# Designs tried in a protein design chat: VHH binders against Probable E3 ubiquitin-protein ligase HECTD4 (HECTD4). Part 13

Target 1, 370 residues: Probable E3 ubiquitin-protein ligase HECTD4 (HECTD4), of Homo sapiens (Human) (q9y4d8r3627to3996)
Amino acid sequence: SGGDPTYAFNIRFTGEEVHGTSGSFRHFLWQVCKELQSSSLSLLLLCPSSAVNKNKGKYILTPSPITYGEEQLLHFLGQLLGIAIRADVPLPLDLLPSFWKTLVGEPLDPEQDLQEADILTYNYVKKFESINDETELEALCAEIASQHLATESPDSPNKPCCRFTYLTMTGEEVELCSRGRHILVAWENKDIYAAAIRSLRLRELQNVECVTAVRAGLGSIIPLQLLTMLSPLEMELRTCGLPYINLEFLKAHTMYQVGLMETDQHIEFFWGALEMFTQEELCKFIKFACNQERIPFTCPCKDGGPDTAHVPPYPMKIAPPDGTAGSPDSRYIRVETCMFMIKLPQYSSLEIMLEKLRCAIHYREDPLSG
Key: E = the ipSAE of ESMFold2; O = the ipSAE of OpenDDE; V2 = 0.75 times the mean of E and O plus 0.25 times the DockQ between their complexes.

## First folded at step 3 (VHH)

Design a21 (from c12 with T59Y; framework vhh_5c3l_4; at its last look DockQ between E and O 0.01; V2 from the best seeds 0.00; counts 0 for: pae O 16.8 > 2, placed apart)
Fold by OpenDDE, look of step 4:
Structure a21 (fold): chain B 370 residues (1-370), chain A 120 residues (1-120)
Amino acid sequence: as target 1 above (370 residues)
Amino acid sequence: QVQLQESGGGLVQPGGSLRLSCAASGFTFSNYWMSWVRQAPGKGLEVVSDISGSGGSTYYADSVKGRFTISRDNAKNTLYLQMNSLKPEDTAVYYCTRGGTYLSRTFDYRGPGTQVTVSS
């Protein structure tokens, strides 16, 4: 958010038991993740594709040399991932698939991962690969020159040409080979040029140095052998969960307490209201109810386990409000975040339910936030 | 933007004293542990001293204990390191960091550093 970090990164995880039973702890993790994604730390950056509305909101590790402090923060990030796995507390991180592939040691796809991360570079490379003759190359170079990415040929001042240089993801111009600044892109070497650019991006996406730090942190929390057993997607799901709220899943696992039933009128209003919520609103609701934006992906029930096998605070619980004072419609929704419990008044209509829920998710902030 | 800037380094004879300062900006200074770390030529970073946000807790490396004193002025957003009885072994680039020691804490920002040279 550009403000001061709410929590200093001078915390110790080594030797501590990992559990997700505390709402404040979950909130802490949430805040830390937000801060790690902050531009102030420069650890993560939006993938280049985000600039053109592809994979908007997805981050990659900054592909630049890292300081010792940055290395420590990356190590810390690894520890957070480990905690997420152990405690089943999904982290609100939106990292590109290429990160997860590299983390688990799966090679990047030079086409798919490039396209996902940097569609402009992908298209740029494809243009050079698809030209059929020197005339087309000249035209392409002219086009690029108009965008200030090309220069004039020493042999023909009026002929635009490219050199064996390209911009890093951080905007620095680098040589793609030794003395690349002095090598012109020509028909004979255009494929080498394209390949060199692809290679540059792939190295940046792999980011071996940063991922090594992350893996080291992760390894301090969980056995790294686990990584060999997980696909990139599985790793993402186990650490960050789904980036959306599956309302049906949530409903199916919700527990009703003190005689409440799913068929109760106000309960129907409750679910009706949530069905009207956007994904953003649903995320805010989960945040309100249990101090995390996402719900765990893992479900022991899928494997035939009992509901009691879920890691706290899951599942969600709905209970009557405390006390009997006042009309139901005058009361506010209360939550016990540590238990993922909603104290729900018997509101008399869907409209009131919706209003009260929206009020709760938009106006109530965790006291530890800020 | 978080900024740290060290000053006060220089050339000093063995047995001499220096006082380093670190000006901090861009964050709530008093909320953070601050540290001095140093790097000698060909060596890795070494923690020299840590101080808590309030200044109530301090840490010193064994190599500097009794000779160095870390302090802070939160009103001025400044970190200090008083270095007495300097030795040639203390020659290094000294950095101010936001964060704690290498024991179990992390730091996230480091200044550009100031050179301290102890030589006859």
Scores: ipSAE 0.000, ipTM 0.252, lowest interface PAE 16.8, mean pLDDT 86
Fold by ESMFold2-Fast, scan of step 3:
Structure a21 (fold): chain B 370 residues (1-370), chain A 120 residues (1-120)
Amino acid sequence: as target 1 above (370 residues)
Amino acid sequence: QVQLQESGGGLVQPGGSLRLSCAASGFTFSNYWMSWVRQAPGKGLEVVSDISGSGGSTYYADSVKGRFTISRDNAKNTLYLQMNSLKPEDTAVYYCTRGGTYLSRTFDYRGPGTQVTVSS
């Protein structure tokens, strides 16, 4: 279809000469990660829970058989993770804890990880585990037939029944055991059926084959023995940063330029406005401020400004605006992303501050740009 | 490589009909449940219809029941959506997906999409 884009992409990435600051490189990595998380590449899938507003925007590795091209993309993902650790440039990847657990070699939790990744299958499994009456099982099978997972009984063609089959996350109908298509779910085996579905989904989430390709790529950049020393959360932290924006943590590490005080009225309005933000709005704010969706731990511009690498996280700076034209309330917030610096006008009220911050976080993701 | 390619979209008057086709390649088509998913301007993805690998089970969103018919030809690796009595509210980009059923909504592959515009 026009060559192998993964090879051209890897050559470009490893041989890239950045004519700018670390901010330009960070923006490039942000775009790469967003493309990897797009449906166009089919490398990462939004988790099933995301469709019902649980872990919205969280991804899993596609649990499909790997082609050579897909293996190269997974290898490249591993290299990106290694580069993030070595260069201390966090990636905006929104992967579930199950990915990080498998990457470091920890087993998945059959309750927690299934619930987080696929709440619909979790609820389906729990329905079978929780029924204590044979009549309730018959009612459940009839309900499931209306959702097209049940099949006709071979002995009673007009009575819906469940068989030992289920759908993979990607829609393939598979047998849960040998001859599963010929085994009916009955009172005697309903718990085995539930356990088999749980096992199928957990194997898909673990995705050992794909994670092995990622580990191979990672191992080309850092020693894999380091993974035996990291928890899954520590691995995510070192590659992607904290999975949420902790506003108190951000505030505690914020620096104010000479002449500004944390207690200044407009700065109090600034923090008050951010306290009103959702996590989605806070992620957009951090992206506006430093061109990534997570709080940075090193200077976005490694070759510029004072070296603050020994102060994790890397501090956000609040400075006055460059110009004085017009009313402060008529001005917009400006930023220097490579320095994580906000040039903040002395807005006269919390309401105006909130309006201007919301305006700032929507300027790039607004369809008005094109 | 898995490939899905839609065709048959276009501009149509309210009350008109269109038939969408999706050519699938690179996998065992009959083993997979397939879906038509649409995205209207300013809205999220909606599962319109899905079909089992054998074609023996189908789903339709309440918004399209009685007007749309999903079908498949496993010998030709082709998925179809017959759309009748089209309404302005049916205006959307329509995607063919592997998976993406009403139950899971998760798909690993989708086509590039085909635009359906219903306008008088």
Scores: ipSAE 0.429, ipTM 0.778, lowest interface PAE 2.4, mean pLDDT 80
Fold by ESMFold2, look of step 4:
Formats: structure tokens, C-alpha cells, sequence
Structure a21 (fold): chain B 370 residues (1-370), chain A 120 residues (1-120)
């Protein structure tokens, strides 16, 4: 095997059609990544900002002490990242920029990274940092007291003033300093209070123990010196691919079977229809067509010299449908997911193309459809 | 120059077998998808089978699944199609084709073809 990216494992799927193809391997990685991001494992936490539609669907490493078993799972996550780089197979992981920064050893920005991970805490801290006198502090504390709920501070419900305590990202109330439950926030210590909350959140994002386990797993697959040479964004791109479906990139890297040209009318209808898709619809299309929610970032010309064309299953291929019987407009779009091949009927209009594409991505939710 | 040369066609009875070969030169063979396509008399081109550059991924048209096997020998720069249980409807000229690059939107080269005739 050695350098063959198509077969990294000897894993079979019971009850599924399995061919020796990259499609089955990608489906396995998709399932593993979805399990890692599931709430049942507690290894990954949706970032707190997602509650107010900022960075929705993005995860961080759960900032709590880990068991030995959890450490082994984080080690495995590191191995998956290394495998993704070596095999050039993107993982469908949705992690915050702060994760990638800590992975490569780049310092967190105490303003930007806090704001991206937990905008509500960021805004809370900013309120205390921006007041100008004790009258404003009294007004702010009164506002907070009027909004205080027992569930947000189960240990100290209905307190009329702020104390040196705060909730962790996992919802546990902690003291910000020795005897913090007994220390009131006052004008003289308001900046210390704000700084303590910032420090708590930044320690949770830094998450040294968990990141160390991930780096250990990654180091078993690739040289860790690589981490000092890559930006956080480059690491994300090499492991998880493009963070969105770039339709211009997809179009530029699409091949057509003999007898088809990109200027054919139904091919123009195809691209016109995809230009009308939302990113959610484009992700469903990629899932339908090749069992992925992302596409790779790599340029095939750089991987093996000037004659290097592509790495399976990429690029996307458009082909005529099997057989010639019947009206094109009555046929359905078929795919061979292991080859990223779209068997596209010669639909007579953009409207019909759009309807057939939406039918394919909406009503066929089976990831093994072709 | 890219060159593709098919061989191994001929006349065979229904139920018989043939093995087609395609000798490739003028490019890095292992970096390209290769395909067999066929054209029956009076019909358009049909993609019969595809194979990835490494040989790890294959595709077959429904009309030939279970009967045809595509393979490649990257050390010899040769593409193969093993054709078993041949039917009269498999009668066609068979072409070896090279997949295009990201700079080309089509399969960009094919050989002159080899005739396969299945008749009693």
C-alpha cells in the first residue's frame, strides 16, 4: 500500500454495499466525526456563542478534567487529523479557530478569541470595563440583580450584588479567587473581577491537558515540526477542507465525460441551478454526490508534477445517463458516489433542472445512494 | 505526444470472452483516470468502465456489471478490460480514453479503437 490514499484501513460495513473505493472510507470517517461531535461523548462542546447564533454549529474541546478513557479518545482525534493530512481526505469537523490556534501553538487573542467562543461573557466583561464611576457601577449591578435568576446561580439565588464567582463553560459556579463567594464587586476591584472572568475563559479555551492529548495522537502520524510551519487556517484546511462549499472552485475542477462540454445547454442549466442553492443545499448536494459535506483544498498540479491531474474521488465528473430510452425530463439524476460522478439527463430547462436537483438532495437522504 | 493504442478485439460467439488492452505513452500514466468507452453501430458513445490512477476505485455501467472487469498495470503503462459472458449487444468499437486535467473540462484523448463483434 504505502502511498495509496484509497485504502488506509481494513474496515468493512455489515449490511451496506461495500466496494474497495474511497467512498466507503469517507463514509466511515464521516460517521466517526459525527460521533465525536455528538453530545453523548462529552469530548466536544458547542461553543457558548452558538446560543446567540454566533459561530453556530462550531465546537471546542470540553474544558473539564479528563479521564484516561477520554484522553485515549482525544489521542484518537489527533490520529484522525494526521490521517486526514496524509491521505488528503477532509474530515467533517466543525471546530472554532481557537482550537486550531492551540493545536499549532499560536497564542490566543484575549479579545477576539473570547468574543468568538463566548460572546455573552465577552459582553458581560466589557460592561464592567467600560464604566466610568461608582454611580455607573451601582446602576450596572442593579441591572444585573434585576435580571438575576436562581438557575444561573443555583448556589446564590437572588443576590442583590455581584460577587467574585462565575459559571464555567460547563455550567459549574466557581470562585474567581480565594473566598470569592464572600467578596463583593466594588469600584476598587471591578477591573480585577473583569480580568478574572477573562482569565477563567481563556484557561478553558487553552485547555492544555486536552490539547496535549490531541497533539500526542497527531505526532504518532505526522512530524510535529509541521505544526510550527502551518498557520491555524492552513491546519484546518489540510485536515477538514474548505470551511464552505466554494461553487467557483467546484466548477473549475469539474471534468466532463466524452461527448459533453461545459457550454452544453443542460450543463449551463446545472451550474445555474447550483448558483441558486444556499450553502445548506450545496452541502446536501455534495453529500448526495460523494458522501462528503466538504471538498478538498488541494491543487492536483502540486502533488506529483506538471502531469498530475487528480486524486480520487475528486474531481467531480459529469456524465450522460445510462441508456437512451424515454424523455430526458422524466429521468432522475443518478450518482456514483465512490467516483463523484453525476449521471445528468439533458433536462430541457433551468426550472426542470432545479426541481430535479432539489428532489435528489431533499428526498434521497441515504448517504449510500450510489 | 499522448498516444493510446487499443488491441484485443475480434469476433466471438455469445457467451465468449475477450481481453482488451490499451498501451499508453507520452504522459505519467499512474496520475490519470482511464476509461473504456464504446460505440455500437448507429449509437452514441457509452462509458463502459472507469478506473482511478492507483487502480483503487472502479466504475461499471449497469449493462456490464458482473461481466466486465477493468484493471491497469502502472509498471507497464497498460489498461485492460476483461470481457466475459459477451452478448450481441456488446458489439461495438471500444476506445481507451484518458481523463482530463483540472485545466480540461472533458476526457481529452482517445485511441483509434478496437472492434468487438459478438455474433453466432
Amino acid sequence: as target 1 above (370 residues)
Amino acid sequence: QVQLQESGGGLVQPGGSLRLSCAASGFTFSNYWMSWVRQAPGKGLEVVSDISGSGGSTYYADSVKGRFTISRDNAKNTLYLQMNSLKPEDTAVYYCTRGGTYLSRTFDYRGPGTQVTVSS
Scores: ipSAE 0.000, ipTM 0.306, lowest interface PAE 13.4, mean pLDDT 76
ESMFold2 (binder alone), look of step 4: mean pLDDT 86; pTM 0.878

Design b01 (framework vhh_5c3l_4; at its last look DockQ between E and O 0.14; V2 from the best seeds 0.00; counts 0 for: pae E 20.7 > 2, placed apart)
Fold by ESMFold2-Fast, scan of step 3:
Structure b01 (fold): chain B 370 residues (1-370), chain A 118 residues (1-118)
Amino acid sequence: as target 1 above (370 residues)
Amino acid sequence: QVQLQESGGGLVQPGGSLRLSCAASGFTFSSYAMSWVRQAPGKGLEVVSDISGSGGSTTYADSVKGRFTISRDNAKNTLYLQMNSLKPEDTAVYYCAKGSGSRTFDYRGPGTQVTVSS
């Protein structure tokens, strides 16, 4: 029975030269990756879904025509991915699966990849596809106009309307077809309109031109034939670490508050319950615990402190609940998402632990609507 | 010692069906999520589906959603994968794995070959 595994890991990291890569080198790579994900370089863009707390903190390559300078930065990103593979040092980059699929030559799923990247555009497209009545279409166009999503109609003054135009992910209005600015969305063409928006967003998400530059940089470090042998998930794992929740890794880096032991009965029930979960349930659990769907590399509320070198991952903490009022079995799990801290009651059985964890991960907003 | 043994693979025509089975031993089967993972010729590993310890929750890769069904029999320590509407691109070695997500790369069986061709 050793001590807390996260404290043991931190002790080992203090002598990190013995364990391979130095903290100085790891810190340098982290700073470089933060700069690549900064707004000043515009190389990476937070995915639109991130704005509505779906895939929060996940990036895509900015979908715009690239300059020579930007091509060189993308080539450099490819070299960094190659270095990560060769040095076995994970990069703190949070890129959507669509990037990894395109990098290894896999096609995008027009339903799932759009939903993951841009849930608002996905919902917009689905509204048009699902309409069964001309009156409902007119009402939808009026609603969209009131939300400043519809373009102004120079050819139909005094009426709100939708045109065959849409905003790119970078906020530029483009025509979905030849003379799209002069074509009104109508009952006869609404499905074509929906399909055109979906096609636009998927082309932007795939971003073949930028991925080609990344691939060229990667090829200067490792044989590109390797990409044919790897799945998108394996490529992400080799470069950026765990793209899905690895319980062994999470457990190894979990901290326990003074007075709690990993071998405490309720903590054994906690890990036992999580071992029963699907990957989807584990992602929901991590989102409940830290408001992210992936084990965080930095503090969930901030990208880390200015004066402290942070070792990935950012540790999950297990603490006792605030106060002791009532039976432990009557209490619910509470969290401090900003600190990745779980306030875990001393539940008396695995069954109760499972019930309470499932309650936590299946929590939904309960709108106050009649 | 974790032991996993797959069966039920074979040659099938496009549009056909196969049912894979996995016999598990060496651990408390009902206490762990289980997964099916595949590897196509010349490609890397793909997680196809997983199922919770109780069997109450399942997930599927987009490539197989609507065509494949994962299930388990905890009394028999057996995991199943029902594969319908098979496509040539489903040709792969299929592995039974203990756990979900990245744990599927740690504890897998020897695999069973599925070939879909005309």
Scores: ipSAE 0.402, ipTM 0.820, lowest interface PAE 2.4, mean pLDDT 78
Fold by ESMFold2, look of step 4:
Structure b01 (fold): chain B 370 residues (1-370), chain A 118 residues (1-118)
Amino acid sequence: as target 1 above (370 residues)
Amino acid sequence: QVQLQESGGGLVQPGGSLRLSCAASGFTFSSYAMSWVRQAPGKGLEVVSDISGSGGSTTYADSVKGRFTISRDNAKNTLYLQMNSLKPEDTAVYYCAKGSGSRTFDYRGPGTQVTVSS
């Protein structure tokens, strides 16, 4: 959408009705989440570790002072998280674990969370923490000075000695203490220097101002007391589902229309074919089948005792195709995306099932549902 | 605090009819989509029919189209399933389920047994 997605969303979400076309709503949320993760908004920042292929594609809240407009967008993000929990619809947001920790109020781990978010800074700090004498410090500072010349950093520390400055995650050079631009790193203050950098990064990950805005939006949809009852992982699962498709979970929660059994030959071919799919292919299959990139991980009925029935929040359903015209092997797979229902022909072999499924997922936007 | 209670099941001959009811309490009934779901012996769950909160939109599984009719009375907080031309294949425990806005289930009742046999 344009530069103002919240007004249309606020009207819909504040007046939300229980009925309507679920497939179009899920597609709409997919588009919104893609826009929120767009660099055009600068609301979310790819974690620094992604520059060295760690946590590739994972985002954090941009750790900069927020404008009024950014505060409103963060509030909206919080509302989306609440709606995801209430409606049990997963959002395709790829957020780092530190975000979920700060959202529920769990303290950040100064080792693990820093390493996950910014491994280059983690390694840099560990170098200063690990040196044993002043000769090693001088060598380290000379190495750093050489690397800064090679990397062409405009805010380089004093060469060969470092100063009490560091780059923020957004690339701004800041003082680590009063008059830090004039304080050289030396043997007697190296541990203070390392601790200051670590503190800077942890404050950026904690991002209190931005998280407060997100929590305010979330609180307008669900009781915030829920945050004291959920782990960071549970919060992620209830809002975003799994970033990968768990085939065993999908199979365990699939429903079969009367007349079909999971032991039917073509049903065995179906699962056998999906077991051969890569995660990329499985994601495309889910998109084809229900117009979503993820499936819910949480099942409300999993807490039941001696239940004889299991009712997942959004179960995949397998049904026979409409009609009986022609050979099964000549038919195409059809779906009703709003119900996650797959109308599966009785294909005669695993090979044919594989080919038909791969054909179907290649055209994920093909109008094969009704 | 949500409570759903199914009733109206029983034993019936093929070709017969039954009307299932589901009494709902503990939530604003008219704000939620409702569903009938069934589980035949030894089989998985099948969504039989869905109805929107207002009652203006309904869906049916292919296996019951033309034979089953879902309806609701929002004044009485009651969901119904009229089942006609029953077949032995319709034998199952039938559950009433409250929607979660994505037409999936938050809550279900204890179910009511429908048995269709000669």
Scores: ipSAE 0.000, ipTM 0.132, lowest interface PAE 20.7, mean pLDDT 75
Fold by OpenDDE, look of step 4:
Structure b01 (fold): chain B 370 residues (1-370), chain A 118 residues (1-118)
Amino acid sequence: as target 1 above (370 residues)
Amino acid sequence: QVQLQESGGGLVQPGGSLRLSCAASGFTFSSYAMSWVRQAPGKGLEVVSDISGSGGSTTYADSVKGRFTISRDNAKNTLYLQMNSLKPEDTAVYYCAKGSGSRTFDYRGPGTQVTVSS
């Protein structure tokens, strides 16, 4: 039943000024981003290079004709990016550099962006560009024919040949030129063939239609003139931040409350435990503590700005637990996500600390914790 | 539109008490931490106290700890600051602010003057 994918969320941002100070709001953004990256929506596609462990986990916009519904979602994506900028809430999106280039209007690099997005196609093109004679071409074609369903040339059943067709990122075979299915790759036109494949892939990466929708959404939230002032990397950093947690940075900016000190034994256990965490676990910890997966990239302190310039809810705060009842080791870690505050019991060992932290990040996620 | 309006300020003698109120509108009040900040003449902004959205957590500056109490009524969209044992050094403009955990706030009210003088 070819029914239009029913998109599960209709989000209206009505009447409330968008600020990143609400834990619930941050969680909402997180959820939406996760959903947008879901395979169910088909808006985003893992870049082909990811299949061979290059740029693993990086997404591109799906290079296909878009429906009205998809256009609306892309518009919404743009709005999210705008909100992220305005609210200084980094979004957990992993988009390839080519997306950001296109978004800000920077041309793609036909070598670098191709290689990053689709290393197999890049290598394929390079093979054709690097051959020195017809014999090498024949050998290459033979190799390719052995890997792909060899279409026998009607005129030379025994000679492996390539035709001016190639697969789109979505797996559709397309002609690279008019009547390309009938045009054989030969020594005289091999460079044209290679160039045509490159052009195809670059068009797919540019994805002008989808990016236009995203830009429209973005423009509804922030002035698009801002984009002209930002590099692709800056745009990525302002919207998505860094995809990893810098623990040292976090530690350096952590505030201790109610007489706690960095040198306190249980605080040492805390940081010791976090040092043992994987990046995934650290991300989960940040999610647990402040309802976002990433922390801001920029530190006004490092840039000579006043400490007052940190974006809420940053910095992280560690405070003692509420109440005095019971053994510290029996207590659970609690958080005030709106404040990025961790209420940390005085656990008696690193092992207990580690256990309690892992428990918190895996089993006690409360998205509604204020 | 976010609106914050402080009230309850005034002139008091040392040792006296005041209760500040802040009426909030234009946002989901219970979802946000709120803060009281103050600015004394010739000094920068100082965070006095903050409270989580739920009211389950509060923090105080050392200078006001034990004397001031922050509270909120989410049903009334109102933030409070009970100030007891006031000192001349507490003289400042007090602002209600949206947010916590940073010296930068998303939004502040116009402020209310608190003057402690004999």
Scores: ipSAE 0.057, ipTM 0.559, lowest interface PAE 3.0, mean pLDDT 87
ESMFold2 (binder alone), look of step 4: mean pLDDT 87; pTM 0.880

Design b02 (framework vhh_5c3l_4)
Fold by ESMFold2-Fast, scan of step 3:
Structure b02 (fold): chain B 370 residues (1-370), chain A 120 residues (1-120)
Amino acid sequence: as target 1 above (370 residues)
Amino acid sequence: QVQLQESGGGLVQPGGSLRLSCAASGFTFSSYAMSWVRQAPGKGLEVVSDISGSGGSTTYADSVKGRFTISRDNAKNTLYLQMNSLKPEDTAVYYCARDTSGGRTVFDYRGPGTQVTVSS
């Protein structure tokens, strides 16, 4: 499948034409990106919200101080982003919008970006910000002491207290200000405390040191002035593809094989079932179908134009199963991921279709074709 | 007032077992999905296991699948995590957490945590 003409694309970007890559090169890029997102390299960290099933599987650059070797890997990540832009071959990277904002020089949204990255810290900060009464603050401090590792006042060991310290995203306790370990949260400083925690997380999310290394790598492949012309979403789209699954777009770019029609009953059940999916389930479906967490080779551009990449999405194909043995309802959905092909049994109801699709994306225990 | 309290952590040898408990109060326990979340030193939070309000469905992180078992006793308002074949990499603070939306998975409360250390 590596030499398939479907994998060869003529791409126009910044007045240059480049040919796309083979499937084997795409598989190589997939392998290196998965290694970069692995815990063994520590370059990328699952966002804290992922631990509580918000933005599950989304990464941030690790906010810890980096070694020279790690800096070289970040530089390499930047080079991969540049290659993705020039070749219009999307990378299977699941980075939060905060990364893309920082990469193009856009400031983070202290409400939205903090919620997306660390909903627990966001909620913690909001509790302190919403308090308008000293008695409520004392009640909140007591509640927090019961919900987090209990701490005692330095001046009164029998009273629970909050100090001007917080955990980094990598679990180290840091002082929010000079001698913060000796400063108690009180009515007079609770807003400063909340703001300091918010600032800590936003600085960790921006991670200017690591992003600088990524930008340096990117700049070795493309002119960095191009970043001044791209929104964060446009940058993400050009490197990794659309971060959400647009069903209308997917449906419009779907091909039907072996006499199948969009109006066939089981195909209507297929689209009906996908309409009931959450975005997380749709991303799992696309990963099941093509081993990518986004619709492959999508390059949505607002205005088009001579200097934009113009690569049609790689179409999803729906085909019948490889055999007809047994009841259709007893069969599992099979896929050929390298071809973005779904081998879809003629299920008798929407309910069965939904059950089988959810089975496929959650368990991945469908029998192999062949 | 919602309250979650973990217990059962401690020091254990590699290959050993521990059972964590979480006592819940201040809400209708059976109406909420519950999770065990852990944080190893120098690492971010990781969801170890989830259980539905009825206990009818469970999920596990790949790192613990086959070794850990989540369960709940709705009559006692208690969540459990049975940890078998413990490895040094299981060393972490373990937190009990409640879903904000009763099964859609933003946690509004977590307990103070219980330390699990897997070492000699």
Scores: ipSAE 0.000, ipTM 0.178, lowest interface PAE 22.0, mean pLDDT 75

